Miniprotein binders against q9bqp7. Designs and how they scored, part 224

Target 1, 240 residues: q9bqp7
Amino acid sequence: VPQNWFPIFNPERSDKPNASDPSVPLKIPLQRNVIPSVTRVLQQTMTKQQVFLLERWKQRMILELGEDGFKEYTSNVFLQGKRFHEALESILSPQETLKERDENLLKSGYIESVQHILKDVSGVRALESAVQHETLNYIGLLDCVAEYQGKLCVIDWKTSEKPKPFIQSTFDNPLQVVAYMGAMNHDTNYSFQVQCGLIVVAYKDGSPAHPHFMDAELCSQYWTKWLLRLEEYTEKKKNQ
Key: E = the ipSAE of ESMFold2; O = the ipSAE of OpenDDE; V2 = 0.75 times the mean of E and O plus 0.25 times the DockQ between their complexes.

## First folded at step 21 (miniprotein)

Design Qi8 (at its last look DockQ between E and O 0.80; V2 from the best seeds 0.00; counts 0 for: pae O 5.7 > 1.5)
Fold by OpenDDE base, look of step 21:
Structure Qi8 (fold): chain B 240 residues (1-240), chain A 100 residues (1-100)
Amino acid sequence: as target 1 above (240 residues)
Amino acid sequence: SPEMAKELVQSIEWLAKEVEELLRMGDPWYAIWMARMAVDFAEDTGDPELIAKVELLLAEALIKAGDPRAREIIEEAKKIAEELGSPELIEEVEKVRKKK
């Protein structure tokens, strides 16, 4: 049980969008500060088992691809992910006007993969927007806040080269999503709250993306795990 | 190395516990993902009994998700159990099959 329990949901916020919801998605810039990011917290609190599994995978990949090949692979995966997020931001942004839709960005297998998910996405509230939890002292950059099948979600987009997203996705994706939810729900820059999460795994070959919906109950369960990770991080930093 | 093999087994055991927890939490999709990793690592051990056990765990996750691929995994685990001649493992296979 977390020592410093804090709710994921803010009872002072309405789930109903205020009629004054800006027609334009929020894009709050991430400020570099001493506050740890969600990603940093998760990375620094990986279990020995998780570290071992990742290292073993890395060694296997190096054995298969060579060291230079693995570096190239890693760089390519990162670049593909970045391009995918940029393309999604362009698609989900109502202001088509400013960024010349690099037609090449839209012609990716990943974009094809998510088309069926995008049909169920509406009411975009935020894109690539920073969240800060002032009380718990962490920050993050969330991909998207939108309605999925009529439910307001924090949406996290992931890319996978293989239909088996085993190795490219962090085991902590659900934790990341709920961390963003909890931060947003208590960030004064946002007037609304989210109760659901969605992880979307897009595939390079254009095969249908896998949606992983997280309801409020599941989010609450992962929130407890997130709080434990945050406490562990905080304790580790005090001992450094 | 023997040490790496031991660590691998420990990692598989950890993954198995996480899968069970995820199933209990009602997240069968993530359970499937972790269970498939456990299978991949179990295959690296070359221990057929361990492979069959984690395959059954994957099958349970697939069943909870309503994924039809559960049948194929159960049949693979059954084949291993029969090849090993393990009555206990055969019984476990049948228990998982009944959950479908």
Scores: ipSAE 0.020, ipTM 0.373, lowest interface PAE 5.7, mean pLDDT 84
Fold by ESMFold2, look of step 21:
Structure Qi8 (fold): chain B 240 residues (1-240), chain A 100 residues (1-100)
Amino acid sequence: as target 1 above (240 residues)
Amino acid sequence: SPEMAKELVQSIEWLAKEVEELLRMGDPWYAIWMARMAVDFAEDTGDPELIAKVELLLAEALIKAGDPRAREIIEEAKKIAEELGSPELIEEVEKVRKKK
């Protein structure tokens, strides 16, 4: 149990979209700050076992590809992730100017992989938008806030290259989502709140993505785990 | 090295405990995800008993999610248990199979 518990939901806010809300998705810019990001907190509080398994995975990849091959692989994974998020922002945003090169971005296996999920997504409220928790003192950049099958969610898009995928960011995906949710629910830039989460893992070969829906109860359980990680991070910084 | 091999097994056991917690929380999808990673690392050890044990965890997660692919995983674990002749492992396989 964390020493300094804080609620994930804000009783002053509704989970229902307001008819007078803006018709275009919010995109709050990420400002230069000295407070830690969600991803920084999670990376700095990985367990010894998480670190070992990630290093083991890296050594296996280097054995297969060589050091230079692994560097190219990781660079390519980063670029493909950026292209994927850029394509999704374009697809989900009504204000995107038509770009002549959009067809090449839309022909990605990752985009094919999520097509069936996108059919169930509506009411997009935020895209690539900054969140800040003033009280708990952390920031993040969430991918998307939209309805999934009628429920408003913080949606996180992840990429994977294999049927049994392992990538560095997957250990703590649910914690990342609930951290964004809690920050958004208490951020004055937002007038609404979100009680559910969705993680979507897209596959490079176009295989159907699986939507991982997290209801409010499950989000609350992961929120407790996030608070413990944030507490651990804060304690480490005081001792340095 | 022997030291790294021991640490790998300990880290896989940590993953297995995380899978059990995820199932307890009612998150079988994320449990499946973590269990697949545990199986992948367990195969790296070459330890058939460890492989079968983490496969049974994956099967439990698949059963909890209502995913029929659990049957294939149980059959693989059953083959390993029979080859080893381990009474404890054979009993574990049957316990999971009866949950299906």
Scores: ipSAE 0.771, ipTM 0.908, lowest interface PAE 0.8, mean pLDDT 86
ESMFold2 (binder alone), look of step 21: mean pLDDT 86; pTM 0.842

Design Qi9 (at its last look DockQ between E and O 0.02; V2 from the best seeds 0.00; counts 0 for: pae O 7.2 > 1.5, other shape alone 5.256 > 2.5, SAP 78.531 > 70, placed apart)
Fold by ESMFold2, look of step 21:
Structure Qi9 (fold): chain B 240 residues (1-240), chain A 100 residues (1-100)
Amino acid sequence: as target 1 above (240 residues)
Amino acid sequence: SPEMAKELVQSIEWLAKEVEELLRMGDPWYAIWMARMAVDFAEDTGDPELIAKVELLLAEALIKAGDPRAREIIEYAKKIAEELGSPELIEEVEKVRKKK
């Protein structure tokens, strides 16, 4: 149990009566900062077992592909993920915000994979936007805030290449999402609150993406686990 | 090496406990993802009892998610349990089977 419980929501920042959607999704720039990012906290608080399994997976990939082959594989995975996020930002932005689109970005299997999900996404409030938890002092860069099937969600987009998933992104993804949610809810750049999360795993071959919806209760349970990781990180830094 | 094999088994057991926690939290879909990773590592051990236990955990996650693919996995674990002659494992298989 964390020593210093903190709520995931900020009750003093509830939505205003008669509020309307913003005309343009928020995109708060990420700035150089001395406070830790969500991904750094999670990486620095991995258990021994997580580290061992990741190294085991890496060695199996190197055995199969060679060291240079593995380097090329990981670089390609990062490039494809970046292009996927760029395409989604283009698709989800209002037309007047983006004046040109690269049609080759829109033709990927990953984009085909998420089409059925995008039909249920509306009311986009933020894209590729920085968040900062003003009280707990951590930052992140969230992918998207939008309604999914009528529920406002922090949405995280992931890519997967079967049969070799990139396991680094698997262990703590729900913690990442709720950490972004808590930060956004306590960030003065945002005038609204989000209670739900969505993780969307897209497939390179265009197979239908898997939507993992996290309701408020589930998010609260993951939030407790995130607070423990943040507390562990803070204690490690006190001893350095 | 023997030390690496032991640490692999311990890490798989840790991962299985994480899957059990996800199921207690009511997140069977994420539990399936994690359990599949555990099965993949368990196959490297060559330990049929560990493999069957992790496969049963995947089956439990699939049952909680309403996924009928649990059936084949339970039958596979049952075959392993019978070949090993393990009364404990046979009981574990039947416990999971009755949840369906």
Scores: ipSAE 0.767, ipTM 0.905, lowest interface PAE 0.8, mean pLDDT 85
Fold by OpenDDE base, look of step 21:
Structure Qi9 (fold): chain B 240 residues (1-240), chain A 100 residues (1-100)
Amino acid sequence: as target 1 above (240 residues)
Amino acid sequence: SPEMAKELVQSIEWLAKEVEELLRMGDPWYAIWMARMAVDFAEDTGDPELIAKVELLLAEALIKAGDPRAREIIEYAKKIAEELGSPELIEEVEKVRKKK
């Protein structure tokens, strides 16, 4: 049980966005603070086993691709991910739709992969928007807040070359999503609350993306795990 | 276990994305660290295009961090982009410069 329990949901906020919500998605810039990011917390609190497994994978990849090949691979993964997020932001942003959609950004297997998910996405409230949890003292940048199949979700877009059909295969992604949810729900820059999460795993080959929907109950379960990771991080930092 | 191997690959893909996300998120320190690592890796590849792209990522991270060294990196990436004659890279350089 977390020592510093804090609710993921804010009872003072209504789930229904006021009809006066601006038609334009929020894009709150990340403020430069000594506040740890969600990602930093998660990375610094990986288990020894996770670290070991990652290192072992890295070594195997280096063995297979060479050091240069692995570097290239890593860079390509980053570039592909960046382009994918840029393309999604362009697709989901009403304002960017007016900019000459770099047709090249839209011609990706990843974009093809998520097309069926995008059909179910509406009511975009935020895109690439910073969230801050003032009480728990962490920050993050969420990809998207939108309605998925009529439910307001924090949506996190992921790229993969390998199928991830199960939410368990997304590792700490559920923790990231709920961390963003909890922060947003208590961030004064937002007037609304989210109760659901969605992890979308897009595939390079254009195969249908896997949506991993997280209902309020599942989000609450992962929120407890997130709080434990945050406590571990905080303790680790005190001891450094 | 094959499952652990899959999990590992996924974790690394996740980390790679997390770096992009960190770059997006403006955890400037870790974004910088990861971007530097990516730069180091790109430099080791000797691929100038890759170097330029990663340098731009580093530049974005540095911009988000408020690090003045971002200018030098952007200029370096620009030089590479110009040397390569890549309009796409030049455009990306200009996009990053506008964030500053």
Scores: ipSAE 0.018, ipTM 0.263, lowest interface PAE 7.2, mean pLDDT 83
ESMFold2 (binder alone), look of step 21: mean pLDDT 86; pTM 0.851

## First folded at step 24 (miniprotein)

Design Bl1 (at its last look DockQ between E and O 0.79; V2 from the best seeds 0.74)
Fold by OpenDDE base, look of step 24:
Structure Bl1 (fold): chain B 240 residues (1-240), chain A 86 residues (1-86)
Amino acid sequence: as target 1 above (240 residues)
Amino acid sequence: SPKEELLKLIEELLESVEWLLKEAEELLKMGDPWYALWMARLALDFAEDAAKLAELTGNPELIRRAKELIERAKELIEEIERAEKK
């Protein structure tokens, strides 16, 4: 049980978008400060088992690809992910920003993969927007806040080259999502709250993306785990 | 010795597989079958790696343990997949 329990949901905020919510998705810039990011917290609080598995995976990949091949692979994965997020931001942005769409960004297997998910996405509230939890003192950059099948969600887009799980992209994704939810729900820059999460895994080959929907109950369960990771991080920093 | 290092690596890998399977089971209990499936598939992949490495050592106990974990991972995957179809 976390020592410093804090709710994921804000009872002072309504789930209903205020009619005054701008039609344009929010894009709050991330301020680099002393406040740890969600990603930093998660990376610094990995279990010994997780670290071992990542190192083992890396060693296996180096054995298969060589050192230079692995570097190239890592760079390509990063670039593909970046391009995918840029393409999604362009797609989900209001039509006025669409005129600058690089058509080349839209021609990817990943974009093809998520087409069926995008059909169920509406009411985009935020894109690539910073969130800060003022009380728990962490920050993050969320990919998207939108309605998925009529439910307002924090959406996190992931890329997968293979239907096999990549260790780096899977272990703490639910924690990342709920961390963003909790921060957004208590960030004064946002007038609304979210109760659901969605992790979308897009596939390079264009096969249908997998939507992992997280309801309020599941989010609450992962929130407890997130709080424990945050506490662990805080303790580690006090001892450094 | 290189052999001792390999044995240690196999043991650590087997322990990690057991951990992954436990995490998958917990995730399943939490009502997250999709994430449980990812963990279980990862467990299977690393259990198969452990089996291959164990075969290089000729240690029958390590081979046995790795094979048992492979079967456990497969069973868990099947269980999760059945739960998702419901």
Scores: ipSAE 0.645, ipTM 0.845, lowest interface PAE 0.9, mean pLDDT 90
Fold by ESMFold2, look of step 24:
Structure Bl1 (fold): chain B 240 residues (1-240), chain A 86 residues (1-86)
Amino acid sequence: as target 1 above (240 residues)
Amino acid sequence: SPKEELLKLIEELLESVEWLLKEAEELLKMGDPWYALWMARLALDFAEDAAKLAELTGNPELIRRAKELIERAKELIEEIERAEKK
């Protein structure tokens, strides 16, 4: 049980946007400061088993591809992920409907993979936007806040090649999402809150993406795990 | 030595597979069978990895332990898939 319990939801906030909300999704810039990011906290609190399994996966990939082949593979994965996020931001931004879009950015297996999900996404409130938890003192950069099938969610977009995923982010992805939710719900830059999370796994071959919906109850349970990781990080900081 | 390194690798793999199975069981109890299934499938993959390496050693105890973890992972996968049907 965390020593510094704090709820994920803010009872003083509505989960419905006001009529005076901007017509353009929020994009709060990430500000460099002394408080840790969600990804920093998660990276520095990995268990020894997580670290070992990631290194074993890397070793197996190097055996299959060679060192140079593995470097090219990882570079391509990061590039395709970046292009995927850029394409989604373009697709979901109202401003892009008034301008010519780059068709090459929109042509990918990953974009094909998410089309059925995007039909259920509406009411986009934030894209690539910074969040800060003012009480718990951590920051993050969330991908998207929008309604999915009528429920307002923090949405995290992930890419997968199915046979050889980069597994580091997969272990802790639900913790990352709920950490962003908690931060947004307690960030003065936002006037509303979210109760749900969505992780969307898109596939390179265009196969239908998997939407992993996390309702409020599940998010609350992952939130407890996040608080433990944040507490562990804080204790390590005190000893350094 | 390379032989000592291989034995150490197999022991850490077996230990890490057991850790993955425990994590998958916890996720199932939390009500996240999708992530539980993902972890159970990772456990199976790494258990098969351990079995392959154990065969190279010829050590019957390591081979037996790896095969037992393979069966535990398969059983857990079936349990999770049943939970998803219901």
Scores: ipSAE 0.806, ipTM 0.934, lowest interface PAE 0.6, mean pLDDT 86
ESMFold2 (binder alone), look of step 24: mean pLDDT 88; pTM 0.868

Design Bl10 (at its last look DockQ between E and O 0.72; V2 from the best seeds 0.00; counts 0 for: pae O 4.6 > 1.5)
Fold by ESMFold2, look of step 24:
Structure Bl10 (fold): chain B 240 residues (1-240), chain A 86 residues (1-86)
Amino acid sequence: as target 1 above (240 residues)
Amino acid sequence: SPKEELLKLIEELLQSVEWLLKEAEELYRMGDPWYALWMARLALDFAKDAARLAEETGNPELIRRAKELIERAKELIEEIERALKK
């Protein structure tokens, strides 16, 4: 249980987005700050078991692929993830001039994988947008805020290769989503709030992506876990 | 020595699998059976990894412990999968 609990939702802010749809999704620029990012907090507070399992996974991959093969594998995973996020931002942007110019960007198994999810996504409110929790003093860069099947969500897009899962990016993904949610709900750059989360796991082979919906109750429970990680981070830096 | 390093690796791996199973049980109680299932399947994968390493040592106790964790993971997976079908 965290020593200093703080609510994930802001009672001074409407549960409903503005009735008029904005013509362009929000994209708040990320500012260089001395306060920690969500990803830094999570990386610096990994448990002994998380660290060990990631290293064991790495060693098994190196045994299978060789050191050079593993380096190529990780480089390709990084590049494919980057391209996937760029493609999704382009697809979800209201700009028509990107259609033909982005043909090569839009051609991938991951994009095919998410097509059935994208048909249920509407009302895009933010894309690749910075969030800051001024009270708890952390920042992040969320992927997307949009409605999924009628519910406004913080959406996180994740790539996965089914036979070789990239374990490092998966352990704390729900904590990352709720941390972004809490920050957005307490960030003066945003006039609305979000109570739900969605993690979309896309597959390289084009297999249908898995949508993991997190309702407000589940988000609140993950929020408690995030607060513990943030508290641990703060204590660690205080003692350095 | 290489054999001492292997025994230490197996012990830490067994402890980490136990940790994964506890995490999966907690996620299941929280109402997140999908992430619970993912954690339980990850635990099964690492438990099988521990069993393979234990077989290299010939140590019956390490082999027994790894097999018990494999069975725990399988039982948890089946329980969660049944809940997801309903």
Scores: ipSAE 0.817, ipTM 0.942, lowest interface PAE 0.6, mean pLDDT 86
Fold by OpenDDE base, look of step 24:
Structure Bl10 (fold): chain B 240 residues (1-240), chain A 86 residues (1-86)
Amino acid sequence: as target 1 above (240 residues)
Amino acid sequence: SPKEELLKLIEELLQSVEWLLKEAEELYRMGDPWYALWMARLALDFAKDAARLAEETGNPELIRRAKELIERAKELIEEIERALKK
């Protein structure tokens, strides 16, 4: 049980779109400060098992690709992910704000993969927007807040080259999502709250993306786990 | 010795597989079948690696354990996949 319990949901906020909600998705810039990011908290609080698995995966990949090959592979994966997020931001942005769509960004297997998910996405409220939890003292950059099948969600987009999970994305993605939810729900820059999460795994080959929907109950369960990770991080930092 | 190192590596892999399967089962029970499926698939891959390495050692017990974990992983994958098709 977390020592410092804090609710994921804000009882003072409604899930109902207020008439005052901007028609344009929010894009709050991430401020670089001493406040840890969600990603940093998660990375520094990985279990020994997670670290071991990642190292084993890395070693296997190096054996297969060589050191230079592995560096190239990781760089390409990162670049593909970045381009995919840029493409999604462009797609989900209002047409009026669409800078010249680089048509090349839209011609990817990943974009093809998520088409069926995008059909169910509406009411985009935030894109690539910073969230800050003032009380718990962490920040994050969320990919998207939108309605998925009529439910307002924090949506996190992931890329996978193979149906095999990238080990880095397997364990902590739910924690990342709920961390963003909790921060957003208590960030004064946002007038609304979210109760659901969605992790979408897009595939390079264009095969249908997998939606991992997280209802309020599941989000609450992962929120408890997030709080424990945050506490562990805080303790580790005090001892450094 | 290289043999001892290999045996240690196999044991570590087997332990990792067991952990992954446990986590996958927990995630499945928690109502996150997709994440559970990913974890189970990862477990299967590592179990297959363990089996290959175990075969190189000729240790029948390690081979047996790895094969059992492969089957457990497959069963869990199948179970989750069936649930997702429903």
Scores: ipSAE 0.040, ipTM 0.459, lowest interface PAE 4.6, mean pLDDT 85
ESMFold2 (binder alone), look of step 24: mean pLDDT 90; pTM 0.893

Design Bl2 (at its last fold request DockQ between E and O 0.85; V2 from the best seeds 0.85)
Fold by ESMFold2, fold request of step 28:
Structure Bl2 (fold): chain B 240 residues (1-240), chain A 86 residues (1-86)
Amino acid sequence: as target 1 above (240 residues)
Amino acid sequence: SPKEELLKLIEELLQSVEWLLKEAEELYRMGDLWYAAWMARLALDFAEDAARLAEETGNPELIRRAKELIERAKELIEEIERALKK
């Protein structure tokens, strides 16, 4: 249980869109500062079991691929994820930002995988936008805020080459989403708030992506876990 | 020694599988069925990894512990998948 609880939702802020919503999604620039990022906090507060299992998984991959093969695999996964996010930002941006060079990014299995999800996405409010929780002092870069099937969500896009479980970034995805949500809800750059989350898992072969919806109650439960991780991070930095 | 290192690896792996199963059970109680299933399947994968390593040692107790974790993971996966169909 966190010793310094803070609410994920801001009671002074509406979860409903304003009548004068912007025609262009917000893209608040990420500024370099000393405030820790969500991903840094999560990486620095992995349990010893998470660390051990990741290392064991890496050992198994290296046995199959060799060390150089594993480095290539890891680099390719990272690049594919980066290109996927760039393509989605382009697709979800207003018409004037779509370009022919972005068409090459649109030709991937991952983009095919999410097409059925994208048709249910509307009212895009933010894309690749920085959030800062000014009270709890952490920062992040969220992928998207939009309505999914009528619910305003913080949406996180993930790539997966296989439907089988992976150990890498999947452990803490819900914590990442709720951390962004809490930050956005208490960030003066935003006039609205969001109570739901969506993690979209896209597949390289174009198979239909999995939409993982998190309602407000589930988000609140993950928020408690995020607060514990942030508290652990803060305590570890005091002792260094 | 290499034998002592292998026994330590198996012990740590078994403990980590138990941790994964507890995490999956909590996710299940929270109602996050997809992540609960994901974590339970990850636990099964590492339990099978532990079983293969334990078989190499010939140690009946380590083999038994790994097999028990495999069965616990399978039972949890089945329970979660039944809930997902609803």
Scores: ipSAE 0.834, ipTM 0.949, lowest interface PAE 0.5, mean pLDDT 86
Fold by OpenDDE base, fold request of step 28:
Structure Bl2 (fold): chain B 240 residues (1-240), chain A 86 residues (1-86)
Amino acid sequence: as target 1 above (240 residues)
Amino acid sequence: SPKEELLKLIEELLQSVEWLLKEAEELYRMGDLWYAAWMARLALDFAEDAARLAEETGNPELIRRAKELIERAKELIEEIERALKK
């Protein structure tokens, strides 16, 4: 049990959008502060086994691709991920805020992959928006808050080039989602609450993306795990 | 020696696979079937990697342990996949 327990859900907030919520998705910029990001907390609190497996995966990839090939692969994965997020932001943004949709960004296998999921996405409330948990003292940048099949979700978009997921991007994904959820639910910049999470894995070849839906109960279970990781991070920093 | 380093690598890999299987089982118990299956498949991939490396050493005990983990991973995947179809 976490020593510093804090609820994931805010009882003072309603799940219903206030009628005054702007029709435009929130995009709060991430401020570079001394406050740790969700990603930093997760990276610095990886288990020895996770660290080992990531290194083993890297070594296997270097054996297959060579060192330069692996660097190129990593760069491409990063670039493709960035472009995919930019394309999704463009698609999910209101038409009035649509800068000239670079038609080239929309012509990707990843975008094709998520089309069936996008049909079930509505009521976009935030895109690429910073969240801060003031009490627990962490920050993050969430991809999307929207309704999926009528349920308001924190949505995290992932890209996979191979049917085998990129291990680095898949470890602790549920923890990342609930960390963003918990922060948003207690961030004063947001007037609403989220109770569900959605992880979407898009495929480069355009194969149907896989949606992983997390209900409020599952999110609560992962929230406990997140709190333990945050405590571990805090303890490690005190000893440095 | 290079052989000793390889043996150490295999041992750490086997331990990490066992850890992955335990994590997958926990996720399964939590009701996250999708992520449990993902972790179990990851365990299988690394168990197969361990088996290949163990075969290179010719160490029968390491080979046995790797094969056992492969079977455990397959069984867990099958169990989770059956649960996903219900």
Scores: ipSAE 0.851, ipTM 0.954, lowest interface PAE 0.5, mean pLDDT 91
ESMFold2, look of step 24: ipSAE 0.829; ipTM 0.947
ESMFold2 (binder alone), look of step 24: mean pLDDT 90; pTM 0.893
OpenDDE base, look of step 24: ipSAE 0.694; ipTM 0.869
OpenDDE base, second read of step 27: ipSAE 0.752; ipTM 0.906
ESMFold2, fold request of step 28: ipSAE 0.832, 0.830; ipTM 0.949, 0.946
ESMFold2 (binder alone), fold request of step 28: mean pLDDT 89, 90, 89; pTM 0.891, 0.892, 0.892
OpenDDE base, fold request of step 28: ipSAE 0.849, 0.851; ipTM 0.953, 0.953

